# VHH binders against p49116, part 321

Target 1, 238 residues: p49116
Amino acid sequence: EGPLLSDTHVTFKLTMPSPMPEYLNVHYICESASRLLFLSMHWARSIPAFQALGQDCNTSLVRACWNELFTLGLAQCAQVMSLSTILAAIVNHLQNSIQEDKLSGDRIKQVMEHIWKLQEFCNSMAKLDIDGYEYAYLKAIVLFSPDHPGLTSTSQIEKFQEKAQMELQDYVQKTYSEDTYRLARILVRLPALRLMSSNITEELFFTGLIGNVSIDSIIPYILKMETAEYNGQITGAS
Short names: E, the ipSAE of ESMFold2; O, the ipSAE of OpenDDE; V2, 0.75 times the mean of E and O plus 0.25 times the DockQ between their complexes.

## First folded at step 25 (VHH)

Design rb9 (framework vhh_7n9e_1; at its last look DockQ between E and O 0.87; V2 from the best seeds 0.00; counts 0 for: pae E 2.4 > 2)
Fold by ESMFold2, look of step 25:
Structure rb9 (fold): chain B 238 residues (1-238), chain A 119 residues (1-119)
Amino acid sequence: as target 1 above (238 residues)
Amino acid sequence: DVQLVESGGGLVQAGGSLRLSCAASGFRFSEYGMYWGRQAPGKGREWVSGISGDDSYTAYADSVEGRFTISRDNAKNTLYLQMNNLKPEDTALYYCATDEYSGRPEDYWGQGTQVTVSS
């Protein structure tokens, strides 16, 4: 078998909705997040090893890790998304929800703590100057995670994860040969991804879609959706 | 319309071999992954093997690894399963499927071809 990822998997170009509204709103944030989610799911779909596992396994893997992939995508695209501006707008929305008595004080504290953890994660990745190859391999490592409950075919998934880890190691050693601890510094960031709450991510970024739509329930449809259909849904819906 | 037609099943003695074929139409075959599943009498469906659209990756269930070989001919839009060293527990209806992006949540399934392995 060839390499797990090719140069085509390194390209991860997110395009933002235009025009940028004068004031960020729920629709703009949700559209931006939906584009990132679609890009992340279709990135996974393009991997030959992922294709070989079949749809049942693919759906299970993505359901288990979509929030980790999405969070890595947020970190990778933080500059082009103006993520700090989006998070500030979300914080302002939360403050308005307190004033309008729409959320409990404890829930708002949980959500604010999640935002802080997300910001800290993105800042740590920026400080490490993680490149596109490294992001692609990190995404593959979280995608092919055999440790999630309920997965089948775990031996095959583990083999693919080990291949992603080996290829990341080889890339880092060749590209950053003078930095013997770079791989270790990168890998210690991964546990933070499992602490990110998928329910809170849905509330922060996806409440504006149809209201209480679970990302879990739409993952099979996203994986089957052609790029043209997705663009039609976001820009004009048909 | 995606269409998948399996063939090549039959009765074979334990230790024997069979080669299954799946004729595919209605989609860009080489761009999508393909796989084989099976359903033994009185049991649920079981994934057996899969192959990427560009033929660069294959995967196998533990129960068949080393004995079965999946392959495809993208020029003929045909998927194959070479089954060697067959065992009675391989007796099942074998069907092919694709991960073709059709807007459906599940893969497309063929009607299947019966494989029966006698002792």
Scores: ipSAE 0.470, ipTM 0.795, lowest interface PAE 2.4, mean pLDDT 85
Fold by OpenDDE, look of step 25:
Structure rb9 (fold): chain B 238 residues (1-238), chain A 119 residues (1-119)
Amino acid sequence: as target 1 above (238 residues)
Amino acid sequence: DVQLVESGGGLVQAGGSLRLSCAASGFRFSEYGMYWGRQAPGKGREWVSGISGDDSYTAYADSVEGRFTISRDNAKNTLYLQMNNLKPEDTALYYCATDEYSGRPEDYWGQGTQVTVSS
């Protein structure tokens, strides 16, 4: 069998909403996040190995790791997104909510900690200067994680994950031959992804757009949505 | 409209072989993953095998791995399932399916072809 990922899977270009407002409102943030989420899901769909696993398994995988994929996407697209500015805006919006007594002290703390974790993760990835290939393989490793509850075909998933890991190893060895510990440094960042709450991520980035609908519930629809269809919906919503 | 027509089923003795075919129409066949599923009497639908649109990757359920081989001919818009070393527990109605066709959350399934394996 051929490689798990090809050069086509390395490309991960996020298009931001235009124009960028002077003040980043909730809608802009949510739309930006939505585009990233779609891009991440579409990326997964483009992987032949992913296609071969079947709808149930595909959906289950994405449901299990969407937050991790999204977070990796945030890190990868941090510059294009002006992520620091977005996060600052989110914090500002939260402050307004605090003033309106909409959130408990404990919840505020949780949310702020989550934002901090996101920022730290993205900063750490930036410091490592992770390239497009490495991000692609990291996303694949995250996607094909066999240790999520309720998954079927775990043997197949594990094989795909191993393949992703091997290809990453080969890439790093070839590209960064003088940095013998780069692979390890990269892989040790993955546990941080699982420490992040999907619920809080959803609240911060998506609630303003999807309301009370969960990302989990819409994943099957996103996975079946074509790019043209998605673009049409976004344009209509803007 | 998406149309999937399965064929090749029949009665076979344990240890025997069958080759299923699925003729697909109504969508860009090569752009989508295809799957075989089966439903035994009194049981729910079970995923059997899948293949990527570009025919580069295949996947199998544990119960059929090593015995079944999924393949496709994109030029003919046809999906195949070679079933070897058939077992009585393989008895089921076998469906061809595609799940990546846009616009609907549900899978597209054919009418199925009956496979019966006698002991």
Scores: ipSAE 0.843, ipTM 0.925, lowest interface PAE 0.4, mean pLDDT 91
ESMFold2 (binder alone), look of step 25: mean pLDDT 81; pTM 0.823

## First folded at step 26 (VHH)

Design rc1 (framework vhh_7n9e_1; at its last look DockQ between E and O 0.94; V2 from the best seeds 0.80)
Fold by ESMFold2, look of step 26:
Structure rc1 (fold): chain B 238 residues (1-238), chain A 119 residues (1-119)
Amino acid sequence: as target 1 above (238 residues)
Amino acid sequence: DVQLVESGGGLVQAGGSLRLSCAASGFTFDDYGMYWGRQAPGKGREWVSGISWSSGYTAYASSVKGRFTISRDNAKNTLYLQMNNLKPEDTALYYCATHTPGSWPHDYWGQGTQVTVSS
């Protein structure tokens, strides 16, 4: 059989709202994050192996892993997004108590710890100089995770994940044949993704768009969108 | 069509230097890492050096480490290999390569450029 992904799945180009405002605000952050979310969902939906699993399985997989895919997308697009600037603006807002709604000290601690973990993850990926091929296959490994509860096609999902791992291994071993540790260094970054809170991700990046509605609830609608509508959401065009 | 075209090979005395180039086309060059391989007469192919998409990560075979330097220019879609302190055992056909989903289960390879090192 052919490869799990195609060359078109390796290219992952995010277009930011233009121009970047002098002072970042929740509207700009939410629009930027929405574009990344739709780009990530379009990416997942277009994979033939994903399509072969059927609609119910597709929805279950994406509900389980959307935050991990989104976080990988943040790392991959951190430079074009100016992610460090966005996170610094959020930290400054949290520290400015006059402009904050009443917020518990425990919640502030949770959010700050999440931001630190996200920054550390993105920095570790940049240090490894992860490329488009490697990101695409890391996303595939995360997407085809057979260990989520409630999945019906577990054996087939596991086979797709193993195929993604094999194809990533093949790439790394061919490109860096005498570097025996690169694959392991890349793969050990993945467990950190499962520790990222989807609730905090929604608070950081999506409060202006969604308010109190979870991304989990809208995933079935996103996955069913027409391609032209996706392109409008990814670029902000109408 | 994917093309990888090597140049810069030739005859050099031991201790000399040579710079190889590889012009790439037909794929998105900066999505991928690239590598050099070589094949000496009567020997199998061996990996020489690899470089990540933005040059932030490089790796070398132990036989060439400290003498060879891999680099790339993404604006020109070109891969390079600077070879210093050349030895007769470096004599080989040198070729550049990359792996994409489109090349699976193999790699794209150039035709190679001959490097011959005399004593």
Scores: ipSAE 0.789, ipTM 0.930, lowest interface PAE 0.9, mean pLDDT 88
Fold by OpenDDE, look of step 26:
Structure rc1 (fold): chain B 238 residues (1-238), chain A 119 residues (1-119)
Amino acid sequence: as target 1 above (238 residues)
Amino acid sequence: DVQLVESGGGLVQAGGSLRLSCAASGFTFDDYGMYWGRQAPGKGREWVSGISWSSGYTAYASSVKGRFTISRDNAKNTLYLQMNNLKPEDTALYYCATHTPGSWPHDYWGQGTQVTVSS
C-alpha cells in the first residue's frame, strides 16, 4: 500500500489578505485566520484516507481536532502571518474589553494564558525547525486521532494514525540518522495542543467575522466548499 | 522529477579540506530536510550529516563531528558540506539525499562526488 500522504500534501502555503492595513484591525485578523482555517480543512479533505472515512466521520474528526490543526497551522505559517504582531494586536484589542469591564479577572487571565501558550508553542516549534514534511504528518497524526468521543470507524482511524507516525519516523530517521531522539522531541509537542481551549481560540481569531456562529457549525459547510469558492476567498479583497 | 547533483569532490591530502555542493531541483527544497551520505569502497552506505529546512537544526555522525559542517542555501536550492581535517577513512563517494512522501519508502539521491584522502 502507498503512503498516507503525497508530495502535494506537504505543500501548505497561506496567502494573506491584501493589502495589509497600517493597523491590524479585527477584520484583517479574522480574515487571515479564516483563510488558515479553510486551508487546513481543505488540506485534510484532500487526503485520500480522509475521504475514505465518509462524510459523517470526516465532519466528526474535523470538529474534534480543528483547534489543533489550526494551531499547527499558526506555527507553520507564523512567519508569513507575522503571528507575533497579530497576537500583539489581539491583546491590544482586548484592552478595550478590559477597560469596559466586559471580562472578569479570571477570564482575562485565561485568555492571556491562552495567548502565552500559543506563543510558546509556536516558538518551540520554530526552535525545533520543523519542516513542511514533518508538519504535514503531525497534522495527519492529529487529524486521525481515534480517542475522540463519538467517532465511528475508530479502528480505521487508528490505522491511518499509525501509518502517519511510521512515515514520519522513517523520514526523521533517514534525515537525522544518529539523532535517535528527534522524533520523540517532535511528538512530545503534541500534548500542548490539547491544553488549548477551542473556545478561546474561536473568540480570539474568529468572533469579529462569524459573530455568534460557531466554528463547529460551519465546519460541514467548509468541508463541502468548492475549490473555486475557496480560491475566491483567498484572492478576495479584505 | 527530483534531481540532485553533487560536486566539489577530489583528491586531497590528509588534514586537508573540501567543500561539497549539491544542486537540488524538482521539489520544494525548503519543505524538506536534507542529508549527506557516503559509501566507501567495499562498504555500505553511511549517513554523514543532516540539516533541517531552515538550518535551525543539524546532526552529524560521530565519526565526522567537529570536522564537517552541513549548511544550505534555500534561495539557491543548494546543500553544502564543508569537510575539514580530512582523514584517509573519509575516502568515499559522497551523495546528497532527501525523502518525500512520493519516494516512500525510499530516498532520492544523486550520483555522488568522489572524495579521496591520501595518507
Scores: ipSAE 0.703, ipTM 0.881, lowest interface PAE 0.8, mean pLDDT 92
ESMFold2 (binder alone), look of step 26: mean pLDDT 83; pTM 0.838

Design rc2 (framework vhh_7n9e_1; at its last look DockQ between E and O 0.01; V2 from the best seeds 0.00; counts 0 for: pae O 14.1 > 2, SAP .682 > .668, placed apart)
Fold by ESMFold2, look of step 26:
Structure rc2 (fold): chain B 238 residues (1-238), chain A 119 residues (1-119)
Amino acid sequence: as target 1 above (238 residues)
Amino acid sequence: DVQLVESGGGLVQAGGSLRLSCAASGFTFDDYGMYWGRQAPGKGREWVSGISWSSGYTAYASSVKGRFTISRDNAKNTLYLQMNNLKPEDTALYYCATHTPGSWPQDYWGQGTQVTVSS
């Protein structure tokens, strides 16, 4: 049978809000992150293997892995997003919150450690110079993870994940034949994604747009969204 | 349709240099790593060198490491192979290639450009 993904699934182009404000603010950060989230959800929804699993399974998979997909998207788009600048602005905002006694010291430590882990992950992916094919298949491996609790059809999900792994292996081995360790170096980065907190991601990137509503709760709506609405959310045009 | 067109081959004396080019079209060049392969007379295909999408990662076959340099220009959709200190054993048809989901289970590759190194 054919490949798990198509060439259109390899292309992943994030368009940033324009113009970039003189001073980064919560609204610019939230709009940028929202575009990435919708781009990531559109990507997942368009995969034939994903569609074949059915609506309930689709929702369960995305609820389980949206933060990992989002984090891979951050790494893939880190330069276009100026992610290091965004994270610096968030750190400055947290410093102001300490001054105003709005956050506990334990919470601030937790958030700062998460930011550091995110920066380290993005840097490690950049050092490997991961390309669009590799990112697409890493996202597929993350999406078709049979190990999340409560999933149905885990046997079929595992088969799709194995197919993604084999197709990634084939690509890496053909492109870099005598570098026998590139695949392993890439794959060992994936466990770090499971250590990223969905709650902290929401706090860092989504507080200005999604007041008191978790990303988890809106996943079914996003997955059912019409293509024209996706395009509007991805580009900011309506 | 995907097209990969190699150029820059020719006859050169041992110790000499050549620079190969590969013009790519019909796919999104920037999404993929690219590689060079070669096929010597009567032999199977041999991988020579690969390069990541932004040139931040390169790899070379042991037989060419230190003598060949792979590069790319994404603005021109072009892949290059600088070949220095050429040896008669480097005589082969050189082709550029890439793998996309659309090429599965095989790769896209060009027709190749002949490199002949005289002793």
Scores: ipSAE 0.793, ipTM 0.930, lowest interface PAE 1.0, mean pLDDT 89
Fold by OpenDDE, look of step 26:
Structure rc2 (fold): chain B 238 residues (1-238), chain A 119 residues (1-119)
Amino acid sequence: as target 1 above (238 residues)
Amino acid sequence: DVQLVESGGGLVQAGGSLRLSCAASGFTFDDYGMYWGRQAPGKGREWVSGISWSSGYTAYASSVKGRFTISRDNAKNTLYLQMNNLKPEDTALYYCATHTPGSWPQDYWGQGTQVTVSS
């Protein structure tokens, strides 16, 4: 049996919408986020092991971990996205909601804390200087998590996760041989992902695009898209 | 109750054009993304095109890209599909559909409108 990931799975290039507006409006933010989401899901779909699990299991996995994948993507693409600027813009847009009393004080706190967690996570990843291979394997570990409720083929999923972990370990040992604890430092960042609310992420990045449609509902739709369709979208075809 | 009523289908020659409409009711139309699907004889349902609630995002299947255009009028609660340069392989029952929170994995879709493209 071959490796879980290949060099083709290391490439994770996000193309931002063009042109960039003078003011980062909700549309730009949502479109940027949607592109990242699509890229993340299509990345998952490109993994042979993922394909082998079947459509139903694939959908369930992505539904369970899309927020984590998306967040890893945010961290990985933070510079290209100007994530700090996007988050600032999101906060500014939230001010309108606050002024209109659309959110409770508790909800505002939750949202702000979520933004803080996102920033801290991305900053922490930047400080660790996580490379493309490490991101790919971290995403794989997150993707093939057997501990989500309602999953089928949990044994196989666990096997894939273990394989991802082993390959990551091998890569880190070879690439960063002088840093004995790098693997541990990288892996201990994963728990932070599960502290983040998918609902809040959805609200912050996708409300302007999909309205009341949940990411959960869109996932099967995205997974059925052809890669060429996705590529066409990121090139500004629409 | 969610209702989607498709119209505009018919018989057309290859290279011809059709414009499909989908009248939506029973839900807040402008809160939801919409999409077109089709089902050809003997084949499963196929996604054709999708549009976000605000029309800020559109997507197309590779097979129809450059030929079909999805649009919507939220004021009229109507979804459209402009189909140009139709091909025989486009022959199918076309239906509009929407996602509803909590209804996954089943979407809402209409009865469809038949599109037949002759050679």
Scores: ipSAE 0.000, ipTM 0.239, lowest interface PAE 14.1, mean pLDDT 88
ESMFold2 (binder alone), look of step 26: mean pLDDT 82; pTM 0.827

Design rc3 (framework vhh_7n9e_1; at its last look DockQ between E and O 0.01; V2 from the best seeds 0.00; counts 0 for: pae E 11.2 > 2, placed apart)
Fold by ESMFold2, look of step 26:
Structure rc3 (fold): chain B 238 residues (1-238), chain A 119 residues (1-119)
Amino acid sequence: as target 1 above (238 residues)
Amino acid sequence: DVQLVESGGGLVQAGGSLRLSCAASGFTFDDYGMYWGRQAPGKGREWVSGISWSSGYTAYASSVKGRFTISRDNAKNTLYLQMNNLKPEDTALYYCAVHTPGSYPEDYWGQGTQVTVSS
């Protein structure tokens, strides 16, 4: 009983590296993305329903949905991150790879299509003026997704997802009472998240950090970090 | 160092009840979610029930839902499992666990307390 999320789960404050450099480089992009990833994982770990599940279930959930959480984070923080500028810099770096014959034409097409889909998603969320409460519930809905293969305790995960959906519905109806279709507009954007490619997200935002390591491989470590270490990673103080 | 000490196990007849306790030390108890697991002879480890740090949320394996109740007392640093309507298939070593306490990279497990349910 009780709400799935509290006011403490609505706060989602991303701190960017110092002033944005005159020339965006891979290190700035990767540090910015890493801060968002750690902020997203810390957020998920702070949810009481998530804490009630065992370590193996927690790791499996986050492995299944980290890219969806990260993409929601990108949309939520797009202005503070200057995401449009970051994406433009990534496209410029891709042009160098084309000139140096380092990427196949098929890969370049896949990456550009992903960037376009990401831009479309973020723009649609901005047009709807999605607020911090709505983002928190949307993140909970994608976190507690029982449909991913290999999950245990799927009946409990489904109940938590249904509770997140109910709380989102209640919030939207109370807060936007004069916009009858707002919930429907929000919910039709969610399926696009499942189709975002985690390996392309890694290439766009994380290759400069560790090279060719997958985020899947480091998720157990990230989830096990001390709260103080999380805070250092989120602010760059560590 | 982290310590988890289970107690309250024993031999009980089918249909009976037991209450397990887990005394915790070496970490800030009310910052962490906790859970119970069990292991029957020759079987792998099974997750039984979990509880959030504030007791705001609980979860149960389908085999024990409605019969077992997890709870905690943060003032006493103690986790509990009330087990009612026990069945012979509940016979196992029961252990408590805490999610990655302090600087540990893994969950920490107690040594467990034996529960044996006879027909």
Scores: ipSAE 0.006, ipTM 0.380, lowest interface PAE 11.2, mean pLDDT 83
Fold by OpenDDE, look of step 26:
Structure rc3 (fold): chain B 238 residues (1-238), chain A 119 residues (1-119)
Amino acid sequence: as target 1 above (238 residues)
Amino acid sequence: DVQLVESGGGLVQAGGSLRLSCAASGFTFDDYGMYWGRQAPGKGREWVSGISWSSGYTAYASSVKGRFTISRDNAKNTLYLQMNNLKPEDTALYYCAVHTPGSYPEDYWGQGTQVTVSS
């Protein structure tokens, strides 16, 4: 079999909504997040191995890992997105909810801790200075995770994950030959992704855009969306 | 097509310095870590130094640590290697390279630039 990923899967360029508002409103944040989500899902869809799993398995797989993929995307696109500014804006918007007594003290704590975890993760990835190939393989590793409940074709998924790991190892070994521990340093970041709540991520980045609709429920539609339709939706929302 | 063009090599006395450049084209430069290699006469290819996409990480072979510095300018699609305190054993053809898994070929490198260090 051929390689899991090709150079076509390395490119991950996020285009931000234009123009950028003077004040980062909820709409801008949600639109930015949606674009990243779509980009991430369509990236997954572009992988031949992913396609080979079939529509039902694909949907289940993405439903299981969309938060991890999205978070990796945030880290990868942090500069382009001005993520620190977005997060600051999110916190400011949350202040309004706090003042309106819409959140319990415990919930406020959970949300703030999530934001801090997200910031720390993105900062840690920046410190490691992960490149496009490394991100691509990391995303593949989290995408082809066989340990989510309810998945079919788990053996095949595991095989794809192993292949992603092997290709990443090969890349790191050749590119950073004298850094014997770089691969380990990179992989050890992945557990942090599973500590993050998908529900809180959804609330922070997508509230006000999808209304009562969950990310989980729209994933099948995103995966079926044509590229042209995707572009049209993005432009229409701007 | 991926192209890597090295320059800056030459003849230098032991203890001298050179700065190599590599002009990259045909791929998204800032998506990749880059590295320098060298090949001395009668020897195989040797990894010299690597740099991550945004220069946040650098690595060096033990033989060149403290003497060589790798850097890059992503705006110019250029990779650099500053070589100080050069030694005769540093004599080699130096090449810039990129590894692209899943592509054929996976590895790209230029024609190289000759560095000769006289005793």
Scores: ipSAE 0.500, ipTM 0.802, lowest interface PAE 1.1, mean pLDDT 91
ESMFold2 (binder alone), look of step 26: mean pLDDT 85; pTM 0.849

Design rc4 (framework vhh_7n9e_1; at its last look DockQ between E and O 0.01; V2 from the best seeds 0.00; counts 0 for: pae E 15.5 > 2, placed apart)
Fold by ESMFold2, look of step 26:
Structure rc4 (fold): chain B 238 residues (1-238), chain A 119 residues (1-119)
Amino acid sequence: as target 1 above (238 residues)
Amino acid sequence: DVQLVESGGGLVQAGGSLRLSCAASGFTFDDYGMYWGRQAPGKGREWVSGISWSSGYTAYASSVKGRFTISRDNAKNTLYLQMNNLKPEDTALYYCAIHTPGSYPEDYWGQGTQVTVSS
């Protein structure tokens, strides 16, 4: 009955590991990506509508869309993350892997195409000057997608998605009243997110995780983890 | 620590109504979403309906939409399920649960209350 999102859901403050190393490495990239993932998952769990769907539904939704939320987060935080520098470092690593015959030509083509798709997505969002309110509603539209397999609450998930779309429409019309096509231009960017490979995202950003642990397997733990527990794991102190 | 006690089940004719209650203690009820689940004979557990901590959002399984209404009274630490136009396929053990965003224990379930719908 009330708004799907409040102003508290617009705040999305990513803090980078400090200091930034002179040469980017796997550990810095993985820690930076992990912070964004944690922020994105905790953003989702803070939404009352998300909470109302039950834990099994929450886990299923996030497993289905974590890469899309992560990619929206990359676009939103591209400047603070120095994403272009991170992607350049990843491309240099790929060049070394070619010389060492560690990757097949087909795999390298797939990974490079993914990097270009990601960069084009981030550039298109920057060209549209997507603001924090618009990002919050786009993330909600992605999160409450009723077409994920295995969901039993699809009618209610669809209604939450429609509510997110309505709130985005109202915001855009009020804030950008002279731009008739802004809503349409924003929404047509979303299908590109479904084309992003979660396996390649893991390879690019999460190769520093201990062992061969997929993001899919840790999502239930991230959703339960408090901010203090996460900070304790990062610092590793006491 | 956490205690959930369901009540209000029973035998009812098809087309009838029941109101289930879930009394909660051992945690801050107002901070958590809650939901009802059920387990029919010979089947696994099924999510039925959920409600946010503020009652601002509700959700329902397609099989019960339009017939069941979830609500809560945070002053009484009580969750409710109003079940109308009951059908024989609604026969199940109904339980309430806490949806916890990363707390301990994970999801806590009550023991349940039996609802039996006769033809």
Scores: ipSAE 0.000, ipTM 0.206, lowest interface PAE 15.5, mean pLDDT 81
Fold by OpenDDE, look of step 26:
Structure rc4 (fold): chain B 238 residues (1-238), chain A 119 residues (1-119)
Amino acid sequence: as target 1 above (238 residues)
Amino acid sequence: DVQLVESGGGLVQAGGSLRLSCAASGFTFDDYGMYWGRQAPGKGREWVSGISWSSGYTAYASSVKGRFTISRDNAKNTLYLQMNNLKPEDTALYYCAIHTPGSYPEDYWGQGTQVTVSS
């Protein structure tokens, strides 16, 4: 059997909405996040192993891991997105909600802690200086996680995850041969992804765009979206 | 097609310095970590040094640590190896390379540049 990923899966380029507004409004943030989400989902869809699992299993997998994939995408695209600026803007927008007493003290704390965890994760990934190949395999490992409840074909999913791990190991061993601990340093970052709430991520990045619609509910639609539609959205003016 | 072209090698006395360059083309340069290898006469290929995509991480073989410095310029698609305090045992054909799992070939490297260190 061939490799899990190819060079075509390494490329992960996010195009930001244009023009950038003077003030990062909720619409700009949501549009940016939406593009990243679409890019991440379509990246997954482009993997032959993913395609082999079938539509139902694919949908279930993405529903289970979209937050992790999105977060890895944020880390990978942090510079292009000016993520620090986006997060600062999000915090500023939250101030309005706080002033309007729309959130409890406990909820405010929870949301702020989530933002800090996200910042820390992205910073930690930047410090490791993860490259495109490593990100591709990390995303694959996250995507093909067999331990989510309700999944079918868990044996096959596990096999794909193992294959991703092995290919990543091979890449790291060849590129950084004398550093036998780099692989471990990279993999040990993955648990942090599962500490992040998908609900809070959705509220922070997508509330202004999808309204009452959940990310969970739109995932099947995104996965069925034609490449041309996706490309049109990417090149479109926001 | 992936192309890697090494340059900067030559003859140098022990204790001397050289700077190697590797011009890369045919792939997205900043998607890859890169590494230098070398092959001495009668010996197999040896990993020398590696660098991450944005130079935030570097690694070195024990034999060259403290003497060699790997760097890159992504704007120029160029990889560098600064070699200081060279020793006769550093004599080898030096090559730059990328590793691409699942591709054939899995490794790409150039023709290399000869480094000879005299006693």
Scores: ipSAE 0.753, ipTM 0.902, lowest interface PAE 0.6, mean pLDDT 92
ESMFold2 (binder alone), look of step 26: mean pLDDT 83; pTM 0.832

